# Ledger of designs, part 7: VH-VL binders against Protein BCP1 (BCP1)

Target 1, 247 residues: Protein BCP1 (BCP1), of Saccharomyces cerevisiae (q06338)
Amino acid sequence: ENEEEQNGEEEIVNIDFDFFGGNPEVDFHALKNLLRQLFGPQESTRIQLSSLADLILGSPTTTIKTDGKESDPYCFLSFVDFKANHLSDYVKYLQKVDMRLSTFFKTMIDSGNKNCALVLSERLINMPPEVVPPLYKITLEDVATALGDDKHYDFYIIVTRKYEVNFDTDDDTDSGKRNKNKDERSKKRVKADEVDYFHEEDRFFEKYAKIHFESEAKKGVISSYMILDHEGLVKSIDELETEISTW

## First folded at step 1 (VH-VL)

Design p9 (framework fv_prolgolimab)
Fold by ESMFold2-Fast, scan of step 1:
Parts: C-alpha cells; structure tokens; sequence
Structure p9 (fold): chain C 247 residues (1-247), chain A 124 residues (1-124), chain B 106 residues (1-106)
C-alpha cells in the first residue's frame, strides 16, 4: 500500500556538472549573457559582445553544463590569443581602459618570443568553487594542444569584478546634490570599507599579479584588471585548491 | 613509476565491515580525482564511488550509498573505501583508479591508472 | 538502472577492422570512455572523451559518438587486441559502464 504520490514528476535535487569545449552551434547566446554579467551594463555597451563571443568560440574554451554538451553553459573560461587577435574590438577596448594595458600590449607585439592570453571567465552565482581548479587545468591543457608540445602563454590578462560589501544605494548626502548651485562639487560616491570577490580565485590572482589596477566603484561593483605570468597563474589556482581543501 | 597498490580485501560475513586501501606513487596524488570500480567474478565493471582531488566531494552508486564511505589522506598518498553492512552481492574484485586529468572532480577524462584489484568475498 | 548496451561478443579476422558499439539513449550528448581488459588484469583506458587516445595507445584505436550509439573502432586487429571492452559515461552523479564486449581475433 502506498499513499505517498506526486503527479508522476520527480524532484531534481542533484546537479551534475560536466565540462565541454566551446560549441559554436549552441553556446553563442549564453556566452553573450555571461559576458554582460562579467562586464556589467555600463562596460558591456563599450564592447562588441557578439564579436567577443566569436573570439571565445574560436579559442581554447571550456564550459560547464548540467544537461549535456548541447545545453546552455553555466560557466566558461577562455584563453584568447592576444597576437592573433590584436586588432580585435576587445583589444581596442582594453587599450582604452588604461595606459598600462596598451603599454603592455605594445611590448608583446614588439617581442618575437613572448605572447599573452586574454582571459575571459564568468559563471552563474552559487556555482561550487571546487569546479574552478579543474576548469583552469582543462583549458591550460587545451592551450598546450593548440600551441604544441605542452606550451603555455607567458602572460595572462585577467578581467574580473568584485563588490563593496557595505555599499548603500541610499544617498544620505543627497541634500548636497539637491542644494546644487554655482559651487557644487560635481562628483558623489558612497563610501565602502570592505570588498569581497564574486570569483574566489581572484583573491589569489591579486596576490600573484605583476600588474593590478581597478576602476572606481559603480553602484558597488569594481572592475579589476590583472596581468599574471604563467607561474603566478598556476600558483593562484594551487592556492585556491589548498583553501578549498580546508572548507 | 606511476602506480596504485591496493590492500585490505578478504572474507567477511553478511552485515560485516571491511576497509580497502589504495596507496599511490609516481604522481602528485593530491591533484587527481580517484575512483573505486568493482567487478563480480565473470561479470562486467560497475562503478562504486568517486572522490574529488581535495576530498571535499564524494559520489556513490545507488547500490552502496549509505553503506560505503570513500575518503583520502593526501599527505599519505592514500585513498580508502570503508564498506559497512556488506551483502552477498558486494562480492567482487575492487579496483581503485585515478582520473586522467589533473584537478578534475568529475568524468571529463577517463580512468588512466588502475590498482591491481582486491578480492572481497561476502559469504557465510 | 538503465544500462549501456554492448554486443556480448564480436569476432574479427587478423588484420581486419573490428567495431564495438555502445548503445544508450542520447549517448551522443555525453562523453564516452573506452577500456580494454585482459583476463586477470586491471582495465586499460584506450579512448577518452569519445575519440581521444591516451599516450601509448596506437592510432589503430579510434572512437566516435553520435545520436544513440558510440563506436570503438580497432583497425588492423592483432592477436593482442583480444580482450573485453567496456564503454563508460557519467549519468548525473554516477558513472555507468556498458555491459562489455568480448573481442575474439580469429
């Protein structure tokens, strides 16, 4: 005898994450959505996201999915070759972000034996951090396959975001703005005394970065730009792996 | 030399317990997911359990869930399978195996290095 | 519950091509791995992620996977290829092995 019944549908309680290469026939629109999340609404309007998604799909790329290789990705990581794509819209965007990037790119172009990867990665909120080390390892293996004989890039340009923990959108200094007159200071910001990471790996990327700079916070979100060498990238992921083991 | 060496099998009565060990050498043990796979004599392969490189995530076949516990001690390069409430149908050769890919918690790569196998016999 | 279906046995003449199939609903959407097992020995990975060969596996071993069928192809069969062959996928949070195929080289 059994009175415990539902309408024939069973609850899905387990999520099984699977890793796939970039799929040009399926992944394009989901990648554009993840890129909008990565860059935010303001910066996304300054980048040709469709062109960037095409660059990703033509580069060593790993996605994480839960419903087979033809479903939408929850996460991606891509290493876009800088020299092969140095005339792309995305590189032109990066050159406008900060002089340190344009100077670094010039040194790469002038070098006959050095190259860098443009690193792009984003995932849906609440994905387990444990997927991150394998994500980087798989993609680094695919880079070695693409470059030949276990080779890697010399440098990695990481673009990411973090947030102000105590950001308040309620402007308690609005009285100053409302009292606008000929002497008003034109810029107003909300003070935050602590920041946190959307991507746990970024804490370690910052630690090992050779160059690191950040934008001013925009509605509590900070854009972060880092240049790591290969040793620094590997150490960052190793340290994340060690921290995860203590959780 | 990359290898996995197993121990801990034997004869046990139904309802009993056994712990299997898998000692790794020749590779960075802490960087790889590990697996247990069993094979009833004369029959096919059946996956039993998996553990992530850190030990933070564990997976079990429905037939053993709640009875078996997989664990690892990375400092000792050793993985374990604690088998409780054993049944006659658990009688099999048990293999430990290493994932091919570094830092992979899942099945993106296959199982490239296998132990020699350990016979577990559950009978009265 | 469900199994990946393989033929119980396949015979191939020395020097000819053997094909071992692995049937499963929508298996083409999954990554398929293949293992070779000789009597009294542990399995050996011969193909991973549908079509990739591990270091040391000869190029006469190849794989494909589409729709409801994955296939392991062994070209120029040798006496030493005689073994049991298993396909394997991950299904949700569990790994599933095929029923196994005994390859006989005549």
Amino acid sequence: as target 1 above (247 residues)
Amino acid sequence: QVQLVQSGGGLVQPGGSLRLSCAASGFTFSSYAMYWVRQVPGKGLEWVSAISYSGGSTYYADSVKGRFAISRVNAKNTMYLQMNSLRAEDTAVYYCAKDRGEWLPYYYYGMDVWGQGTLVTVSS
Amino acid sequence: QPVLTQPLSVSVALGQTARITCGGNNIGSKNVHWYQQKPGQAPVLVIYRDSNRPSGIPERFSGSNSGNTATLTISRAQAGDEADYYCQVWDSSTAVFGTGTKLTVL
Scores: ipSAE 0.005, ipTM 0.450, lowest interface PAE 14.3, mean pLDDT 83

Design z1 (framework fv_greziprubart)
Fold by ESMFold2-Fast, scan of step 1:
Structure z1 (fold): chain C 247 residues (1-247), chain A 124 residues (1-124), chain B 112 residues (1-112)
Amino acid sequence: as target 1 above (247 residues)
Amino acid sequence: EMQLVESGGGLVQPGGSLRLSCAASGFTFGDYAMQWVRQAPGKGPEWVGLIRSKAYGGTTQYAASVKGRFTISRDDSKNSVYLQMNSLKTEDTAVYYCTRDLRYFDWLSPFDYWGQGVLVTVSS
Amino acid sequence: DIVMTQSPLSLPVTPGEPASISCRSSQSLLHSNGYNYIDWYLQKPGQSPQLLIYLGSNRASGVPDRFSGSGSGTDFTLKISRVEAEDVGVYFCMQALQTPLTFGQGTKLEIK
């Protein structure tokens, strides 16, 4: 319901999901909406979303749809090659987010034999997490085809979001009633056990991340940034698949 | 909060030896390259050397002024990095800092965390 | 070794006024990858140095937006748009283009 802005938001029951490659003729609008959801209203104004959607459509990308290849996607996953796109507006945005990202990018650019993918993924709230392992497997296979047999990226930069379960807006409606203490009530700090994930896979990405950092919460939403090596990415997806098998 | 605490400093005669320790907490120590930087009284900082993580070879590199006299080592099980200083000279008098390198490979990186520093005085 | 030269060495500033510190390198710090490998550190009295700016113009986490870095090649500037009392200390530039890593001699910022 926090995805009310998403086109096609509705209850999904007994629906078959099909996987497709990115379609520049159909997917552009829906991808921009999913990207706006991923980054949130404030951060999305700092990103050229149209340029980023074009970048995605030019990269190994998988979408999930219910009404055939010409319909709107409900989900996407993309691996954008960092070195090929290091001068893009999106990389310039990431460069300014945190010194850990810019230091890592510096290292990647200096390296002649290490490669990194920018991972972008988002889905409508009514999408089941069971689609995630096949989504990653199909897209990684497309990467291997593009780079050659047995080839993959060394590192993956994942940008995602999570939320504070007990978020409260700071609003003093008792002005004038507290004569003995004029200070507003201290805000509750978010604790690890009071944070929840929009994407189930992020719990495993976080576990295997070589680098993980988060933004300060803004209206209860936290931006999360992770860098995984290939082994960590594969282990994350394998553990998610194992957990799903117990549901 | 991340913390780096140096120890083992003190007074030593020229030609003597000292071993500095740096205990790390609040981060996954074994994933990071660690560096030593010193600052002589009234001077700017001077890079001493580095030790890479085990994943990136665990190798060391030293400034020319200390090469052959100083040795950097680490014990990831104890979250500690060490600086063994031999054949000390009066010009080695300085506050010694251990610092965390953000590098995730064998490349140079900014020093994002510095310890409190420990004083080493080499004097007759 | 790359030599880093700072000016001025002493910088008295009235609170609320801007301050500017120059750093010059003996050779270009601009790598072929497009980055200037220069960082800026602040050492407050009695404290360890702390990172302010990295790779020429990027602010470290927690650093106020009144601090900015600029320049390319061999001539770099650290600017403080409005100096506050908490900004007192010694500022150092450092090149990270090649080993040994080398620092400038420092600029002591003092409140008038």
Scores: ipSAE 0.000, ipTM 0.417, lowest interface PAE 13.2, mean pLDDT 82

Design z10 (framework fv_greziprubart)
Fold by ESMFold2-Fast, scan of step 1:
Structure z10 (fold): chain C 247 residues (1-247), chain A 126 residues (1-126), chain B 112 residues (1-112)
Amino acid sequence: as target 1 above (247 residues)
Amino acid sequence: EMQLVESGGGLVQPGGSLRLSCAASGFTFGDYAMQWVRQAPGKGPEWVGLIRSKAYGGTTQYAASVKGRFTISRDDSKNSVYLQMNSLKTEDTAVYYCARAGSYEWFGTPYYFDYWGQGVLVTVSS
Amino acid sequence: DIVMTQSPLSLPVTPGEPASISCRSSQSLLHSNGYNYIDWYLQKPGQSPQLLIYLGSNRASGVPDRFSGSGSGTDFTLKISRVEAEDVGVYFCMQALQTPLTFGQGTKLEIK
């Protein structure tokens, strides 16, 4: 009845998402799984994920769940204090990724008045982007509480991932032997240059980033690194919220 | 890797002119103040001058010994900094180094020399 | 201008023994942000100077932990806990508090 009146469209399913602080008693293993998703299988072996999950749970962190505080999170966002954790394995990992990060960290250490947050966020693919603005707003409020009311970080180091639109399992198979191989190869090269976002907010983060660089694609996944100042972070989230309001 | 490569040195007579170039690679050149330092034979380093990043107006500062005779400029599109030396004196004979300030200038942090070029010799003699 | 004075000017050291170099500034290098704006450089024979210590006590990347910087205000010390053959060269302090940036006259470290 109702589905036929919707002209073949599926009936809308409403899911209630609730926001919670990090729960050390429950969230540890789910966070490690989300971190593996964020970094991918290769980079995850270079990172002490258990130590990183502990850093997250000791930092301002917000999770999203659908079945109460004792259930597994679908999403998290964390701001890990750089200066308090500059000797951590995660910072040592980031320093090896690119010279721009090690130079930036050195600049933060040299500054008496400036600090940055290491931003870690990931969610299940089916999460709606409408959760993102309130996620950042709540977590930034928790940061202000942790640092003292009305305080925030000067800079934010965002690590994220993007994907090649036409990369799939079939593309991994080298066909190599066709009378039209040149044409097919050329078209695949053009398609391999198309990139899309797992996280909608990253389009705005890139726009306002002071520093942005990316890894080479590995199995169709690209690691993306950005440094934003506080104004840029706020503008990114505001602009995302404005766009969502047009949907 | 990071590199700073100076060029343009040589022998020049007193009163003459030379232009030194320094080509940078391996870092975001436009974000850093760049410096020139010289070292006379058998002596310690002497600061010549600096040029700030575009974010700080690209302004210059000079040591009193070279002010009015030397000019520092930069071309961020070519990742290069230059030292134009006019009215050269025998006392200007030295190895000239370009060097990077150690911090992103947009933090307003100090100008320690974290990377130095290999140096280029300038000899001012009749 | 801020004048930087080093002592000693010549420092012969037996390998494995400690070495200390003093640097004095004609005015305080302590900034209101809490940092002393003094840096230390090593120039090995035939090479460009290289950064050892920045902002008083911070070791530059790749510099061995046997090097340390200390002091505040006008009196500063570079210390090498155990001198090795590769440490031979001339050591310079520099103030970066204000322009013109000024160097000490240098300390030549030699192996006995």
Scores: ipSAE 0.011, ipTM 0.526, lowest interface PAE 9.3, mean pLDDT 85

Design z2 (framework fv_greziprubart)
Fold by ESMFold2-Fast, scan of step 1:
Structure z2 (fold): chain C 247 residues (1-247), chain A 124 residues (1-124), chain B 112 residues (1-112)
Amino acid sequence: as target 1 above (247 residues)
Amino acid sequence: EMQLVESGGGLVQPGGSLRLSCAASGFTFGDYAMQWVRQAPGKGPEWVGLIRSKAYGGTTQYAASVKGRFTISRDDSKNSVYLQMNSLKTEDTAVYYCTREGYDFWSGYYFDYWGQGVLVTVSS
Amino acid sequence: DIVMTQSPLSLPVTPGEPASISCRSSQSLLHSNGYNYIDWYLQKPGQSPQLLIYLGSNRASGVPDRFSGSGSGTDFTLKISRVEAEDVGVYFCMQALQTPLTFGQGTKLEIK
């Protein structure tokens, strides 16, 4: 007579993606790990990741978690104010990356009516791209609140990463068929210089970027740098959302 | 709304000195590089020099014709930029404009706002 | 120093007609970033110069659509599609690629 009571002991743990503001008491170490993933092991040694994580936590930031606000984030997006943080280690790092960034930063510093945000975002590999448009929309609303309702940055500096797709040209068609997968069966062979995206939104960011440049590949990973204006950023996210709606 | 008001001009003898002041209002003065441009009677404008914002160290640059004789300084607490002119020559006779250096993504060194100018006459 | 040369020096024009002013630089003003560092200013009689065009082709705030800038490298043009009486004054080009910043000698636009 206790069989119905015992049914209450078997609960299904529901894993839902929930959006939270950056939490300095909980998120610090997880953010450092995501930043290390974004920059890679070599570049991350050139950046004070602890101070960068602190900048993120002091800025408009949204995290995505699956086990409540006190769990580790699986994803983050942050808009770090450039002028307020122009003496930071991260800005010093960016100025050494490429002359285009240092020239752009000079223009921003000497302007009273223009500013840019340093955009930082990374997520774990299993995060669905469907979370990206709401992530940007929520965080941009937080920016508007911080700057004054409906205000936004003039420009956005996006740092991201891509990977090199490299396939050997091989005339042995029979060997290729041994390991045929449904995912690969219609795929054309890719040359050494073809690249692909870790972050789907980057396809649209590139389309609207005013400036875009990339590093040389290091172990098949390429660092990508883009400068977008506000209209370009909004259009990029809207087009990603439209594409996702067709899936 | 935005204003640049120059003062301190006048008639001075060759070898003399003058200090020009430019009071700014209506914008965040400390964020902008400020420049001085002069225009001799019947001639086009001639760049005199610039002073960068504090974020860039408040560094100065000068045209060769005034280097060593003119000094540009600023006081962000008073929203003012100054031009100290020493060892004045008759060739320095001009209307002197205080200008704000505007910015777009790639466009340093354009003058998006000009004061009304102040006349400096160097004559015996 | 980069020398800026304007032509014509005097430009009489009938109201409603188009006008073009040329500016030539002694060195290329095209930066490696792909932009031409040239600006255009108008000085109306008795007034301070005012910005019209910056970075080759960008119109300054409040400047009417009838003004446009074009060109690349060493040869640049300021065009006014339909001249109005208020456009009378002296037009100056300026290179912004390097210090010292240098201006053209000016083009005086006058109503016929």
Scores: ipSAE 0.000, ipTM 0.415, lowest interface PAE 14.6, mean pLDDT 83

Design z4 (framework fv_greziprubart)
Fold by ESMFold2-Fast, scan of step 1:
Structure z4 (fold): chain C 247 residues (1-247), chain A 124 residues (1-124), chain B 112 residues (1-112)
Amino acid sequence: as target 1 above (247 residues)
Amino acid sequence: EMQLVESGGGLVQPGGSLRLSCAASGFTFGDYAMQWVRQAPGKGPEWVGLIRSKAYGGTTQYAASVKGRFTISRDDSKNSVYLQMNSLKTEDTAVYYCTRGPEYSSGWYEFDYWGQGVLVTVSS
Amino acid sequence: DIVMTQSPLSLPVTPGEPASISCRSSQSLLHSNGYNYIDWYLQKPGQSPQLLIYLGSNRASGVPDRFSGSGSGTDFTLKISRVEAEDVGVYFCMQALQTPLTFGQGTKLEIK
């Protein structure tokens, strides 16, 4: 259950975090759980999560753990090469989400010299945001090693999630006729426009995104999709690091 | 292997009732909207109604021709969707298909899987 | 309700020749996400309908590449580049933009 993850909240702030590469012998099931969290139970059924976990483990990937390389990861970040995996189940899923993604992918395929990374990242709820800048820097170094001599991707497709702060159950379908407190709720009857971020870095990714769009809320959770160029990705992480330094 | 198996069809008199069942296997039933589509002899398909997943509130929608007479329900623990048909009319005579309709935030999506259909005949 | 109108209603074709089926909607099926919410189905004699094309132009799994969907807004076309014997049946378009979901009248494809 999700309560088991939350029960460790007080202990998380008192433990040492170490960074590791993806470990195919131990990380597979933990990655699938983090991916299910990232996409939510509904969208994760649209994706072959086992195949996606295998793509992650075959790509530049960094995990964060507390009990050495053989323990379960609390956090991961992966850059999956788009062109090498353009026929994958995950890409087929993204193409169905919105035509902007499908059109962008076609542009990448038609290009002889440009490529993009499919960015996948998730962490347990109480992980400190201070781990994020080093996570991205280490993984980008691994990308440079894989692509050769300080080379990087031109673009990054980021999929993440946000939440509605004041989510209410839809009473129109289940209990609208039984709600006689209309006068008391008239100013709060509509879902609040206020949203908040599960991941602090997403505020900066949105600021520098060349393309950004969001799903409709499902049970108060919104899927967010962004395309950043390399300069935008670097600036986002640098600004996050600067903000963290003021805490 | 994915399957949708309809049952509960048959001959019924006008004004009577029937309950159709559709048993699903080979996919995560609770994550999908389920729909009923019927096809009268010699005619094209006609959408009957849908029921959304719990993530979308489990809400139902019906074609005007059946609204108030038909009720769609689901039992995710049994991987089943049901069509309760009341006050049946001769024009309700058709093959009834259970169909899977994925749910997306951008609107409706394809009927990517159809059952074999079950015949309902409303006649004296 | 969105009305879907197909033409022709009967389409005799010689094997190996191309075939084209038109579908018109009474209002635009183009969504703000860029997709046209129109699907195409084939019902072979004695069988349930099967999905051919979804979201305007995407082939369903297992559907041969000789089938293609095109069009935008209110005018849509299903094309078969080279008709084969197994393509015989009734073709239906369906709008998936809003409830009630509505189908065209059908186009019966027959071999000459």
Scores: ipSAE 0.059, ipTM 0.605, lowest interface PAE 5.4, mean pLDDT 85

Design z5 (framework fv_greziprubart)
Fold by ESMFold2-Fast, scan of step 1:
Structure z5 (fold): chain C 247 residues (1-247), chain A 126 residues (1-126), chain B 112 residues (1-112)
Amino acid sequence: as target 1 above (247 residues)
Amino acid sequence: EMQLVESGGGLVQPGGSLRLSCAASGFTFSDYAMQWVRQAPGKGPEWVGLIRSKAYGGTTQYAASVKGRFTISRDDSKNSVYLQMNSLKTEDTAVYYCARESDYVWGSYPYYFDYWGQGVLVTVSS
Amino acid sequence: DIVMTQSPLSLPVTPGEPASISCRSSQSLLHSNGYNYIDWYLQKPGQSPQLLIYLGSNRASGVPDRFSGSGSGTDFTLKISRVEAEDVGVYFCMQALQTPLTFGQGTKLEIK
């Protein structure tokens, strides 16, 4: 458990990331802060974030922390069961976002045999993308445990965000990423309408999405909504993992 | 009560084929990825390949030495995993083990082999 | 492919004395999630391999506390604090960081 010398020749102090399940006694406020980041200031006021954090903590959820299970999470991923929570504030919010979502949800309710998960994930900007494949694999395993005989959902509703590259580049505070800067604006000249991803996995989710739509940009930030089937979700994560292995 | 029982081994000529079966009991077979590992006489274990659960797409991976010649499949209704071996070579002579990839360990991946079958001998005679 | 190298290859020990086995990897097995993806297995004469230690330092179910795993990155050690007759066999390390999964060549522990 203690910090150790890594190579014996030089002392290296590494930041160790560990994965944990949701901890209702510790994680509540950190989850609310990550949810505010995910939805942004305007949309977050339209959602009962405390209720949503409670749903997350009652669902298959994985967090990433650096200082043990009692510390604050820097990252989370949750699969919230749609049918069990279809009367929740969050589902009511999603139904108002776009008619494609409300139509899809009605189809899920009417089918009887199909179910979907509401996917919620966010992380601090300095988290390395290498944490993402294990994050999804661990949480999908927790889903298999929770569902019993039905080992996965048929569909996944992903809510995420991305940004306009050429918006508000003046006088920004430099925060920097610690691990592998995969996108450098200085290396590629970007056109005025170029968009980039906060979450690298979203490039693959978009590729395999059955339904995908986006909001109008607000202060350079775009809300993105996707529906994937199980095969598409697994392929997305596998393709991301393959790409990371080439780095 | 957890068991993995391999069968289908034996003596075969170079260029021949064999199908190994591994029957599982005492756990929920459909939840686990399954592995094939072999051990040549007097040598250490060598990984052969894996098959993932249906929740992870039921995909397979193979060691370079067997890719294109060996095929792994599973039948969850029979709690069984199979290794179809074609174009056998003398270098394929080994005890073949079926192994279960470990259950989820909080905060970690990939998995380790927490249970191994008894092994079945395959002899490819030149 | 990651190459795993064990030393010594043969380890004669007196009952009740400690034993130590080394395993080195050709590249780091430390993942960004903080785990070292190395496992240790024991193969007793005439038996299948059995898991001893997983993820560097965790003892498998039923494994006596005289067994311990340590190390990080590329250098790992399996220690037996007090060798018993039942501990005779070949010990293998395995990396599980990436496919193909690879094993060390083995260390044969013998009672003398």
Scores: ipSAE 0.000, ipTM 0.400, lowest interface PAE 18.7, mean pLDDT 82

